# Designs tried in a protein design chat: VH-VL binders against q9h9l3. Part 159

Target 1, 176 residues: q9h9l3
Amino acid sequence: PRKMVAIDCEMVGTGPKGHVSSLARCSIVNYNGDVLYDEYILPPCHIVDYRTRWSGIRKQHMVNATPFKIARGQILKILTGKIVVGHAIHNDFKALQYFHPKSLTRDTSHIPPLNRKADCPENATMSLKHLTKKLLNRDIQVGKSGHSSVEDAQATMELYKLVEVEWEEHLARNPP
Key: E = the ipSAE of ESMFold2; O = the ipSAE of OpenDDE; V2 = 0.75 times the mean of E and O plus 0.25 times the DockQ between their complexes.

## First folded at step 10 (VH-VL)

Design i42 (framework fv_fezakinumab; at its last look DockQ between E and O 0.70; V2 from the best seeds 0.00; counts 0 for: pae E 5.8 > 2)
Fold by ESMFold2-Fast, scan of step 10:
Structure i42 (fold): chain C 176 residues (1-176), chain A 123 residues (1-123), chain B 111 residues (1-111)
Amino acid sequence: as target 1 above (176 residues)
Amino acid sequence: QVQLVQSGAEVKKPGASVKVSCKASGYTFTSYYMHWVRQAPGQGLEWVGWINPYSGDTFYAQKFRGRVTMTRDTSISTAYMELSRLRSDDTAVYYCARSGTYYYESGPRFDPWGRGTLVTVSS
Amino acid sequence: QAVLTQPPSVSGAPGQRVTISCTGSSSDIGLGYDVHWYQQLPGTAPKLLIYDNSNRPSGVPDRFSGSKSGTSASLAITGLQAEDEADYYCQSYDSSLEGWVFGGGTQLTVL
C-alpha cells in the first residue's frame, strides 16, 4: 500500500493589487496527524497583501522563512509517490507549481460520500470549516488571527478517514 | 471557439535571439497555462516550458534554462517565447499549446495547439 | 533523446487493428501520471486524440482507444483507414524532470 499524507497551504497576495496567490506556509501531516513538515515560506516576489485574517501570516514570519525554491524541493520529496489528501487541493498544487498524479490525489471538497454524511448536496463544494463542524464536531479557523495550516491538514486527514474504505473501493472500480 | 494564432516564420543567424508570439482567443486567457513545444525537422516533440498568464510565473525544461524567457501581455491575450544564443540545432517548428493546471481545470493535456512557427538558424 | 519509448513505425492493411506501445518508467507512467496521445498529420500541428489514458475528445471516432498498465500505455486503432496515416505521440509527466515528456513518435503506414 502507498503511504498517505495530508497537506494545507497558506497563501499571501502578490502581483498587481495583491491578486496573485503565492505560497507563504505549508503544513504536511501523516495518517495519524503527526506533523511531517511545517515551514513559513518566502515568496520570490514582493508581498502586497499578507491576507492575515485568513493566512495567519505576518511580516515577522518572513524574516527567517525558507525561500520558495528550497521549500518546494523539500515538500515535493515528501509528496512524491504518496496518496495526498487536501481540501480544494488544486489551489495548494498551483501555489507549489506542482502536478501530482490524480490517481494519488484525494480532495475532500469533491468526495460525494463525505458531503452525504454531512447532510449536504453530494456535488456541492463545502468548506473545510463546515465539514469539520458537522462530521467531527470541532470548530476550526476560529477568529480573525488567521488559520492554522497544521490544524487544517489534521482536520482534512480525519475527514478523509471517515470515508476512506468506501472511497478507495469506489476509486478501484472507477479509476479517476 | 478556441484558437491560438502564432507569428510568422523567422530566419536567424547563430548567436541571435528570436521571439515568437501566440495570440489566444475564444476563452479566458488567464485561466489556462500556455506551453511551448518544439519539433526539429523530421524529429519528435520536445517540451520547452510553460507560463501561467495570470501570475506571470514560468517553468522551463532544464535544457533551456538560461536561454529561454516566456512572457505574456494580458491586455492582448498574447504569450511570447524568446530563445537567445541560437544554434543551428535550434532549427525547429515552435508550437504554443494550452493546458489546464489540474484535473478539475481540464487537466494538463495540450489542447488546442497553435499551427507552429518555423525558426531556421543558419549561417 | 525521447523519455518515453515508442516503436518508430507500425503498419497494417485497411480494416485491420494496430497497436502502438508507449513505455515509461517509475518516475512518470509508473508513478501514476496519465498518458495522452496526439495524432500529427503531415504538415500540421499535433491534435489531441486520447486523454487521461482512455478518454476521447469530441469528434474522435471510437476506433481509437487507449489503455494503461504499470509503466506502459497503448493506443489501439481498429478498422484501419488510409486517413489514419500519421505520426502518433504519447505524452506524460515526469516527476524527476518536473516536466512534460513525449515518446519518440510512431509513423503509421496503411498498406
Scores: ipSAE 0.773, ipTM 0.901, lowest interface PAE 1.0, mean pLDDT 92
Fold by OpenDDE, second read of step 10:
Structure i42 (fold): chain C 176 residues (1-176), chain A 123 residues (1-123), chain B 111 residues (1-111)
Amino acid sequence: as target 1 above (176 residues)
Amino acid sequence: QVQLVQSGAEVKKPGASVKVSCKASGYTFTSYYMHWVRQAPGQGLEWVGWINPYSGDTFYAQKFRGRVTMTRDTSISTAYMELSRLRSDDTAVYYCARSGTYYYESGPRFDPWGRGTLVTVSS
Amino acid sequence: QAVLTQPPSVSGAPGQRVTISCTGSSSDIGLGYDVHWYQQLPGTAPKLLIYDNSNRPSGVPDRFSGSKSGTSASLAITGLQAEDEADYYCQSYDSSLEGWVFGGGTQLTVL
């Protein structure tokens, strides 16, 4: 079986009016929740909106942030060949401007058995915060300091592990 | 309808630079990546690189790094590819092609393609 | 020179079935990346024929089909017609090169 990692990214606003979402932090954890990667990332363009209340990113975090292209290379090296778990993970990959194979991607926001376990409609898109509370009895993304991508990545991995066996069997029968 | 209209044929001498344009219409220019692919006479397709028109970020094939520059003007939905230090083996039809930004957004398939721009490099 | 391997040429008579293979490696098709196919008629730009291994864009006849298994993909054309004479290219992504890659192309001749 392939190695599995979970990823979570934080984005800031760049471009006109800060509408462009640019990668500003990326966290990757292994199957056990150990941090493999956690870096602040410097976008190539001027940051207009740090989106701190959500991203947790502040100006001070960008002082020694890793340039985007360098960070991207480091991240891709970790992800290549692995099953990558994330929540609404298309946003992370889009921010990375990266395509991971669909067959190696696991999006916890689109796993019906996970929603069912949480007594949610199977086809609904539930937040990571909600699922984590319902299934892990843990509060994440609390306070006003913004999100922790490490915490979110760890929660995502733990959620997936709850339905891993069932979902992997489903995917084996129904490859994307 | 989605269209990619490219600039006309170019004739250049070795060592010169060429800049090809690709004007997009019929869709939101910044919502899709723009790729450049070239084809030498009687040869196959060769990927040159891509640009994210939204952010301006570029990613080039290793072969062309240091010699190719991709840019865009969002105000006129136009992508540009400039190739410098031209050599005879750069003679090819250069295509622009659109792709999605992720699998759920038209994915990495190239559709549509421009009609191509012939660039001839000869002394 | 192409990363993906295709036969240089295939031929068939009208009404016949032909198959074009596309062989990759563990860093592209074998890694799980999808395969796309393009048709290039003489003197024209490539046109998307098959995407995501087996899907047909609107306007593409159902006599064109694609499949993928392991490190290889295949394009099948049934009921071969004269207008199918063209070059066909497979495409995927190579993680080692960090870029998109094409097959060498296959020239299909309708006899």
Scores: ipSAE 0.901, ipTM 0.943, lowest interface PAE 0.5, mean pLDDT 95
Fold by ESMFold2, look of step 11:
Structure i42 (fold): chain C 176 residues (1-176), chain A 123 residues (1-123), chain B 111 residues (1-111)
Amino acid sequence: as target 1 above (176 residues)
Amino acid sequence: QVQLVQSGAEVKKPGASVKVSCKASGYTFTSYYMHWVRQAPGQGLEWVGWINPYSGDTFYAQKFRGRVTMTRDTSISTAYMELSRLRSDDTAVYYCARSGTYYYESGPRFDPWGRGTLVTVSS
Amino acid sequence: QAVLTQPPSVSGAPGQRVTISCTGSSSDIGLGYDVHWYQQLPGTAPKLLIYDNSNRPSGVPDRFSGSKSGTSASLAITGLQAEDEADYYCQSYDSSLEGWVFGGGTQLTVL
């Protein structure tokens, strides 16, 4: 079977009025939750809005951050050929300027059995925080210093494991 | 109606440069990547590179690095491709083509294509 | 130099079925990337014919179909018509090249 990893990214605002989301941190964990990658990343363009309340990114983190092109190469080497789990993962792939095969992508924001376990409507898009609290009895993203991409990636993998057997069987019968 | 309108045919000598334009209409120019693809007479399609019109970021196929520059002007929804140090084997029709962003649901497919700009390199 | 391999030509009589193969590698189609097909009528720009292996855009008749398995993809055309005479290109993404890759093209002749 293919190896599986979970990814989470933190973004800062670039471009006009800081409205473009650019990658500033990326964390990748394996199936067991061990950290395979966790780096602060310097976007290729000027940071207009650090979005610190949510991203946890401050100017200090950028001083020695890995340049985007180098970090992207490192990250893509880890992701290539693997099943990649994320939450609203399209935002992470956009920030990476990367296309991952649909058949190898798992998005915990769009898994009907996972919503069902959380007593949520099957087609609702639920936050990672909400799903984690309801299904794992854990509080993540606690405090006012921003999110931890390591914590979020680990939570995402744990959530996927709850539905992994059912969902993998569903995808085998219903290729994307 | 989504439309890509390209600049007219050009004849150049070896060693010169050419700049081809592609004006987009009928959609939000900065929401989609723009690609350039060329086709030598009687030959197949060859990907040249892309530009992200929002950020200005570019990525070029290895064969063209050092000779191609892609730019855009968001105020007139226009993408440009400039190819320098032209050789006779650069004679081709150069197409612009739109693709979705790097969202997995948008995929790496090209729709629509411009009608192409013939660039002829001869002495 | 095409990254994806297609037969250079194929032919069929009106009403017949033809298939066009597209063979890639473990870094593109074999890694799970989708295949797209383009039709290029004589003297025109390419037009999207099939996307995501098997989906037809609006306006493409259902006699065009696509499939993918392993490192290969296939375009099938049933009920051949004279207007199907064109060049056909497959396209995918290759992770080792970090780029979009095309087949060499297949010239379809309707006899």
Scores: ipSAE 0.151, ipTM 0.716, lowest interface PAE 5.8, mean pLDDT 89
ESMFold2 (binder alone), look of step 11: mean pLDDT 91; pTM 0.932
OpenDDE, look of step 11: ipSAE 0.901; ipTM 0.942

Design i43 (framework fv_fezakinumab)
Fold by OpenDDE, second read of step 10:
Structure i43 (fold): chain C 176 residues (1-176), chain A 123 residues (1-123), chain B 111 residues (1-111)
Amino acid sequence: as target 1 above (176 residues)
Amino acid sequence: QVQLVQSGAEVKKPGASVKVSCKASGYTFTSYYMHWVRQAPGQGLEWVGWINPYSGDTFYAQKFRGRVTMTRDTSISTAYMELSRLRSDDTAVYYCARSGTYYYSSGPRFDPWGRGTLVTVSS
Amino acid sequence: QAVLTQPPSVSGAPGQRVTISCTGSSSDIGLGYDVHWYQQLPGTAPKLLIYDNSNRPSGVPDRFSGSKSGTSASLAITGLQAEDEADYYCQSYDSSLEGWVFGGGTQLTVL
């Protein structure tokens, strides 16, 4: 079986009025939750809004941040050929401006068995925070310091592991 | 109706530069990537690169790095491809083509295509 | 020079079934990336014919079908018609090149 990794990205606002979401941090963990990658990333354009309350990104984090193109290369090298788990992962891939094969992608925001386990409607989109609390009895994204992409990636992987067997069987019968 | 309207044919000498335009309409210009693909006479399709019109970020095929520059003007929903230091083997029809920004949307399929711009490089 | 391999030409009589193969590698089709197909009529721009291996855009007849297995993909045309005479290209994404790749193209002749 292919190796699995979980990814979570934090974005800041660039462009006019900060409406452009640019990658500012990326964390990747393996199946066991070990950190494989965790870097602050410098967008190619000037940051207008750090979105600190959510992103946890501050100006000081950008002082030695890895340039986007370099970081992207490093991240892609890790993701290539792996099953990538994430929550609302299309946002992460979009921020990376990267395409990962559908068959190798697992989005915990779109796994009906996971929602069912959490007593949520199967077709609803639940937050990572809610699912983590409900299924793992763990609080993430607490406080005003912003999110921890490492914590979020680890939570995402743990959630997926709860339904891995069932979901992988489902995907085998119903390839995307 | 989604359309990509490209600039007219160009004739250039070796060493010169050419800039081809692609005006998009019928959709949100910044919500899709714009690709450039060329086709030499009697040959196949060759991907040149793509630009994210939203951010302006570009990604070029290795073959064209250092020689190609992709830009966009969001105010007029127009993408540009400039190729410098032209050679005879750059003679081709250059196409712009739209794709989605992530796989679960429109994905990396190219649709629609512009009608193409013939660029002829000759002494 | 094309990364994906297609037969240079195929032919068939009207009403017949023809297939066009597209062979990739472990860094593109074999890695899991989907395959798209394009039809290029003489003197025109390519047109999306099949996307995500087997899906037809609106307006594409069900005579056209696509499939993918392993490192290869295939385009099948049933009930061949004169207007099907064109060049056909497969496309995928190559992770090693970090870019989109096309097959060399297949010229379909209707006899």
Scores: ipSAE 0.894, ipTM 0.939, lowest interface PAE 0.6, mean pLDDT 95
Fold by ESMFold2-Fast, scan of step 10:
Structure i43 (fold): chain C 176 residues (1-176), chain A 123 residues (1-123), chain B 111 residues (1-111)
Amino acid sequence: as target 1 above (176 residues)
Amino acid sequence: QVQLVQSGAEVKKPGASVKVSCKASGYTFTSYYMHWVRQAPGQGLEWVGWINPYSGDTFYAQKFRGRVTMTRDTSISTAYMELSRLRSDDTAVYYCARSGTYYYSSGPRFDPWGRGTLVTVSS
Amino acid sequence: QAVLTQPPSVSGAPGQRVTISCTGSSSDIGLGYDVHWYQQLPGTAPKLLIYDNSNRPSGVPDRFSGSKSGTSASLAITGLQAEDEADYYCQSYDSSLEGWVFGGGTQLTVL
């Protein structure tokens, strides 16, 4: 049996006009919500826009941040061979420059039974905040000082656990 | 109609550098990754690396790190691959090929491909 | 040297079925990475034939099909035709190399 983890990343703006999303924090939790990894990460490029209202990243977090190349190696060692859960997880993998197998990926923004439980259209992409409030009665991403990637990863795992039995059975009958 | 048009054949001496171009049309250049794949005469396909035309980020296969550089010019929707310190065993057809930007699922397939650029390295 | 193993050649008569295997390891197909297949006609660039193990792009006839099990994948061609003579390559992603990897190619001959 493959182990399962949940991931959430925070990105800052680099490149022209800050339009490129570069990894600046990554949090990984296990099945029970225990933190396996949580580090601020220093992008190799100049940060143009901290996107603090969403990322929670400030200049002071970069002082002792782990350089991208080293952080990436640490993160990939945790993810390789595991079922990885995330919300809009393509963005996290893109920031990591990491290709994870589809058969081992669970994206809570694209699980029809999860949307159905939340009284949302099955094919819609709903925010993590909305699904967490509707299904877990918890408020995440509260306030103006940015998101907690630990909180987001924990919420994502808990959301997946609501549909895990049903969705794993569906995937076994309808392999990716 | 999606097209990838590559530059013409090159003949180089050992130790020289070669720069191959791939001009994209019929789609949004910055919405897809561009890959480079080579094929030596009578041999199989070998992946060289990719570039994200939006950001300029690149990733190269271990074998080519230190000798290959990929760049792009978004104003003319053109990707470039430069290979330095050429050896006779670098003689190959070099293809550009498009892929989606998804880092899981269907992302890593190549469609379409350019027609290829023959690079011959001989003294 | 190819990372994925394919037979160097396969042959069949018109109308027959042939199968081309693609064998990987625990770092690529065995880790769950999808397999794609390309057809290369003589003197041309490769063309996507099958993607994500078993899906066909628009315009590829249904006599081409793909499957995956464990560390291996297979391309099946039914109703073999003369125009199917080509090289066939499988492709996946390898986690230890952090890159796309190809099979060595299989030359299909229609007898």
Scores: ipSAE 0.594, ipTM 0.841, lowest interface PAE 1.6, mean pLDDT 90

Design i44 (framework fv_fezakinumab; at its last look DockQ between E and O 0.68; V2 from the best seeds 0.00; counts 0 for: pae E 5.8 > 2)
Fold by ESMFold2, look of step 11:
Structure i44 (fold): chain C 176 residues (1-176), chain A 123 residues (1-123), chain B 111 residues (1-111)
Amino acid sequence: as target 1 above (176 residues)
Amino acid sequence: QVQLVQSGAEVKKPGASVKVSCKASGYTFTSYYMHWVRQAPGQGLEWVGWINPYSGDTFYAQKFRGRVTMTRDTSISTAYMELSRLRSDDTAVYYCARSGTYYFDSGPRFDPWGRGTLVTVSS
Amino acid sequence: QAVLTQPPSVSGAPGQRVTISCTGSSSDIGLGYDVHWYQQLPGTAPKLLIYDNSNRPSGVPDRFSGSKSGTSASLAITGLQAEDEADYYCQSYDSSLEGWVFGGGTQLTVL
């Protein structure tokens, strides 16, 4: 069977008034939650708004950050051929300027069985923090220092494991 | 209405260069990749490369590396492809085509296509 | 040689069914990337015919259908009509090339 990884990204503001979201950190973990990749990434455009309260990214993180083009190549090599799990993962792929095969993508924000376990409507988009609290009894994104993409990727993998057998079988019968 | 309008036909001599334009309208220019695809007379479609209009990043098919340059002007929603050191076998219709790179965007398909720009390279 | 392999030509009589194959490798179709199909009528630009393996855009008749399995894809045309005479191209993404790739094209002749 194909290997599985989970990914999470943190973004900063670029473009006019800092409203464009650009990749500034990416973390990838394997099935067991071991970190395969965790780098601060220097966007190709000038950073206007570090968004530190949510992103955890500060100017000092950018001093030795990996340039976007290099980081993207490294990340895509890890993702290629694998099932990639994320939460609202379309935002991560957008920041990576990358298309992963739909049949190899798992988005914990859009898995009906996972919402059912959380006693949420099947069509609702629930936050990672909310699902993690309800289903894993774990607090993530604690405090005002910003999110940790390692912590978030690990939580995302653990959430997917709760529905993995059911959802993989569903997708095998209903290929996207 | 989403449209890609390309510049007119060109005739060039071997060794010269050509710059073809593709003006986009009806969508957010910087949100999609722009591709260039060529078709020699009586031949199939050949992918030349893409540009990300937001960042200016490019990627070229190996065959064209060192001879092709793709640029854009976001203020007029226009993409450009320049091919240098032209050879007679570069005679082709050059199409621009839009693609999405996001999973839930317009998808990774080419839609729409420009009408094409004939570039003829002859002595 | 094209990255994706298509037969150079196919023919059929009006009303018949034809299929056009598109064979890739483990780095493109076999890795799970979707296949898209384009129709190119004589003297025109290509037009999207089938996307994401089997979906028809608005305005494409339901006699056109697509499928994908393993490293290959197929375009089927039923109820063949004279207006279907065109070139047909498959397209996918290839991870080893990090780029979009086409088949060599198939010329459909309606007899």
Scores: ipSAE 0.172, ipTM 0.717, lowest interface PAE 5.8, mean pLDDT 89
Fold by OpenDDE, second read of step 10:
Structure i44 (fold): chain C 176 residues (1-176), chain A 123 residues (1-123), chain B 111 residues (1-111)
Amino acid sequence: as target 1 above (176 residues)
Amino acid sequence: QVQLVQSGAEVKKPGASVKVSCKASGYTFTSYYMHWVRQAPGQGLEWVGWINPYSGDTFYAQKFRGRVTMTRDTSISTAYMELSRLRSDDTAVYYCARSGTYYFDSGPRFDPWGRGTLVTVSS
Amino acid sequence: QAVLTQPPSVSGAPGQRVTISCTGSSSDIGLGYDVHWYQQLPGTAPKLLIYDNSNRPSGVPDRFSGSKSGTSASLAITGLQAEDEADYYCQSYDSSLEGWVFGGGTQLTVL
């Protein structure tokens, strides 16, 4: 079996009126929740909106941030060949401007058995915060300091592990 | 209907630069990546690079790094590819092609393609 | 020179079935990346023929089909017609090159 990692990214606003979502932090954890990567990332364009309330990103974090292209290379090196778990992971991949094989992607926002376990409609899109509270009895994304991508990545991995066996069997029978 | 209209044929001398344009219509220009692919006479397709029209970020094939520059003008939904220090082996038809930004948005398949721009490099 | 390997040419008579193979490696098709196919008629730009291994865009006849297994993909054309004479290219993504790659192309001749 392939190695499994979980990823979570934080974005800031760039471009006109800050409407462009640019990668500003990326965290990757292994199956056990150990941090493999956690870096602040400097977008190529001027940051207009740090979106601190959600992203947790502040101006001080960008002082020694890793340039995007360099960070992207480091991240891709970690992800390549792995089963990558994330929540609404298409946002992370879009921010990375990266395509991961569909067959190696696990999006916890689109796993019906996970929603069922949380007594949610199977086809609904539930937040990571809600699922984590319901299934892990853990509060994440608490306070006004913004999200922790490490915490979110770890929670995502833990959630997936709850349905891993069932979902992997399903995917084996129904490959994307 | 989605269309990619490219600039006309170019004839250049070795060492010169060429800039090819690709005007997009019929879709939201900034919602899709723009790729450039070239084809030498009687040869196969070769990927040159892509640009994210939304952010302006570019990614080039290693072979062309340092020599190719991709840009865009969102106000007129136009992508540009400039190739410098031209050589005879740069003679090819250059295509622009659209792809999605992720699998939900047409994914990495190229559709549609421009009709191509012939660039001839000769002394 | 092409990263993906295709036979340089295939031929068939009208009404026959032909197949075009596309062989990749562990860093592209074998890694799990999908394969797309393009048809290029003489003197024209490539046209998307098959995407995501086996899907047909609107307007593509069901005579065309695609499949993928392991490190290889295949394009099948049934009921071969004269208008099918063209070059066919497979495409995927190569993680080692961090870019899209094409096969060398296959020239299909209808006898």
Scores: ipSAE 0.897, ipTM 0.941, lowest interface PAE 0.6, mean pLDDT 95
Fold by ESMFold2-Fast, scan of step 10:
Order: structure tokens, then C-alpha cells, then sequence
Structure i44 (fold): chain C 176 residues (1-176), chain A 123 residues (1-123), chain B 111 residues (1-111)
């Protein structure tokens, strides 16, 4: 069995003019797409902008949400020692205040073979929505009510699986 | 040129607090984490914690939690580390050092370092 | 006591090769975290010498090289020069401590 998970986080705006991105939801799925973790998370600072159009987060979700410190501990316990797949994953790690080893990190926004399969320039940064539509013929992030971090994490894992054998062989020969 | 300029040496009594400053120049202050590392006389390097100047978020080594506070002032590109309830074994040179915020772009390596601030705690 | 283990001292003559080891555990280097190396000349702040196991910053001569295997890393210095006399520190990240950790430092003496 493969010790690999995919993660997607939703952030809300805190700080001056809501410019700071603070963790407000995290979803983690296993290799088969089963949900291992999915919780709303209460930032330690005042929420200025829920960014609901993208995050899907509303004031109601903050009622009984898991405090950041507790949620972070739970999440890191799941991620530690595993290969972690994400899309633009540095944003998720930054929101978690977490440094995952490069050798165990897979970012589907920076995998040249994946872009090549999608008929996109190898060094371009393509959105998760675009890659999922091109390669899995599936529409995600539909509508104006915000994204589902579970749906995004599942799509991210499926995208990685399309290039897994090729990319793992590349990384074994060319360690990051 | 990227540089970090630290405040001058301090002499404190046990039980007092000390606040060391680190003024950054030559780069976008809010784009990098600022770390604090100390070195007791004749001893090795010990990491104290970091601050994200953009958000104000901080993370401290367990040994210093409850005694250290890190802050910043973005209007003058300056980071601060305050250590309270000083003991004689807190005598050390305190360095500030810059790191990237994620390893894909800049990495978590420390570059540059300030010249250090000697804090002496004596009765 | 430091979290990463380095020999306290190493010595060599001009032109020779020396290696400095850095030994970690399953929670840091063994977990896949990269190793960085710093040079500290007497009376100065540390300076980045090697990052991400084997990369050199601009201005660092190719006489300095790094490697990593399992739970350990090594710094190699070839063609030793008098100005290489300094303290050398390895650094990594430890998942159990959730922080950056340093080796105890190695004093290099050029004979």
C-alpha cells in the first residue's frame, strides 16, 4: 500500500483589508479518493472577508469550527511521512504554517508531463479547473457558491495518478 | 544590496526583558520570513522562532514559548524579538536571518544573517 | 546538546581534503528534509555555504560540496586554504520539534 494523500485548503481574508489568507477549511483524501479529513477551521484572528465566491465559507461554518491550533495538529499528524499531493500546494502549506519535505511533495501545478498531456506549455501554471476539464473531462468549481475542497482534493489525486509512474521514475533519477 | 542591521549590545539583570531589533533593506520585507537564532558564548546555534512580516504570524521553538514575542513594523521594515524573564543562561548573541516562505521558490535556507546583538544577563 | 551530530573538530593541511559529517534521525534528515551548511568565520555571523543538500550560492567556490544519504549529510572541502579556518554548522528541519535544528558545529583548523 502506497502512503499518499491529497490535500486542498480553503482560505478566508484576515488582516488589513482582508489581504492575509488564513486557513478556514481543510480536506484530505487517500489514494482512492476517500475522505480522511474535512473540517471547517476557525482562524485565530478576525475574519474580514469570507471570500465566499471561491472558498464556499460563510459565517455559519465558523460556529463550532475547530480552532486553528487543534486542526493544525490533526492535519500534520495525517501528512507527516506521507507523499502529499496538491495543486499550488505552497499556499496550503503556508496557511498551515507547515514545511513538508520537497522529496515527499507533489504539486500538480508544476508537473511538466501533466501539462503536456493537457496540450499546455510544460512550464505554464494551469488552474486545477482547466487541467481537470482537459484530462478527466469533468467540471469542478462550478457556480458561484464557492469551491468544494473535497472535490478539489479528489480531482488533484486523480490528475496525479495520470502521470504517477512517469513522474515517480523521473524524481528517482532527478531528486528535487 | 540585501542587508539586515541589528540593534546594539544590551546588558540586563536577571528577571528583566530585552527587545532586539533587525532592520531589513534591499528587498521586499513582507516577501520573506524573518528568523531569530541565538548563540551562547563558545556554543552552537539555536533556533528561536520565525515571524511572517506580511501577516504577523509567528512560530516559536517550544523552549521559548511563553517568554519570547516576535513583532514587526512594516512601515520601517523592522523585526523585533523580545525575551522576558531573563536568566543568566540567556546570555548569547542573537541573530536575525531571512528565509523564503516556501521551498519551491526561495527555500527555507537562512540568507542573509544580521551581524548579531550580544545580550549579557548578569547580576 | 545539538539535535544534529557533528564532530567537534577537524583539521587538515593546505591543499588537502576534509569532510564534515552531520548525523540526524528519522524525524529530520531521515524523513527527507534538506540539509544546509553555514560557515562562521571568527567574530562574524554565519554565512550560507551550501543549500538543499548540494547547491552552492553565488560566490561559493566549487571546492565546497555537499551530499546527503539516509539520515546523514556531509560537507566536503577540497584544496584547503588558510581562509577556510572557521566553524561549520549543518541545519535541517525536525518534524517532531516543528522547527529548524542545527548541528553542534565543527571547528576546522588549517595546519
Amino acid sequence: as target 1 above (176 residues)
Amino acid sequence: QVQLVQSGAEVKKPGASVKVSCKASGYTFTSYYMHWVRQAPGQGLEWVGWINPYSGDTFYAQKFRGRVTMTRDTSISTAYMELSRLRSDDTAVYYCARSGTYYFDSGPRFDPWGRGTLVTVSS
Amino acid sequence: QAVLTQPPSVSGAPGQRVTISCTGSSSDIGLGYDVHWYQQLPGTAPKLLIYDNSNRPSGVPDRFSGSKSGTSASLAITGLQAEDEADYYCQSYDSSLEGWVFGGGTQLTVL
Scores: ipSAE 0.688, ipTM 0.874, lowest interface PAE 1.3, mean pLDDT 91
ESMFold2 (binder alone), look of step 11: mean pLDDT 91; pTM 0.925
OpenDDE, look of step 11: ipSAE 0.888; ipTM 0.937

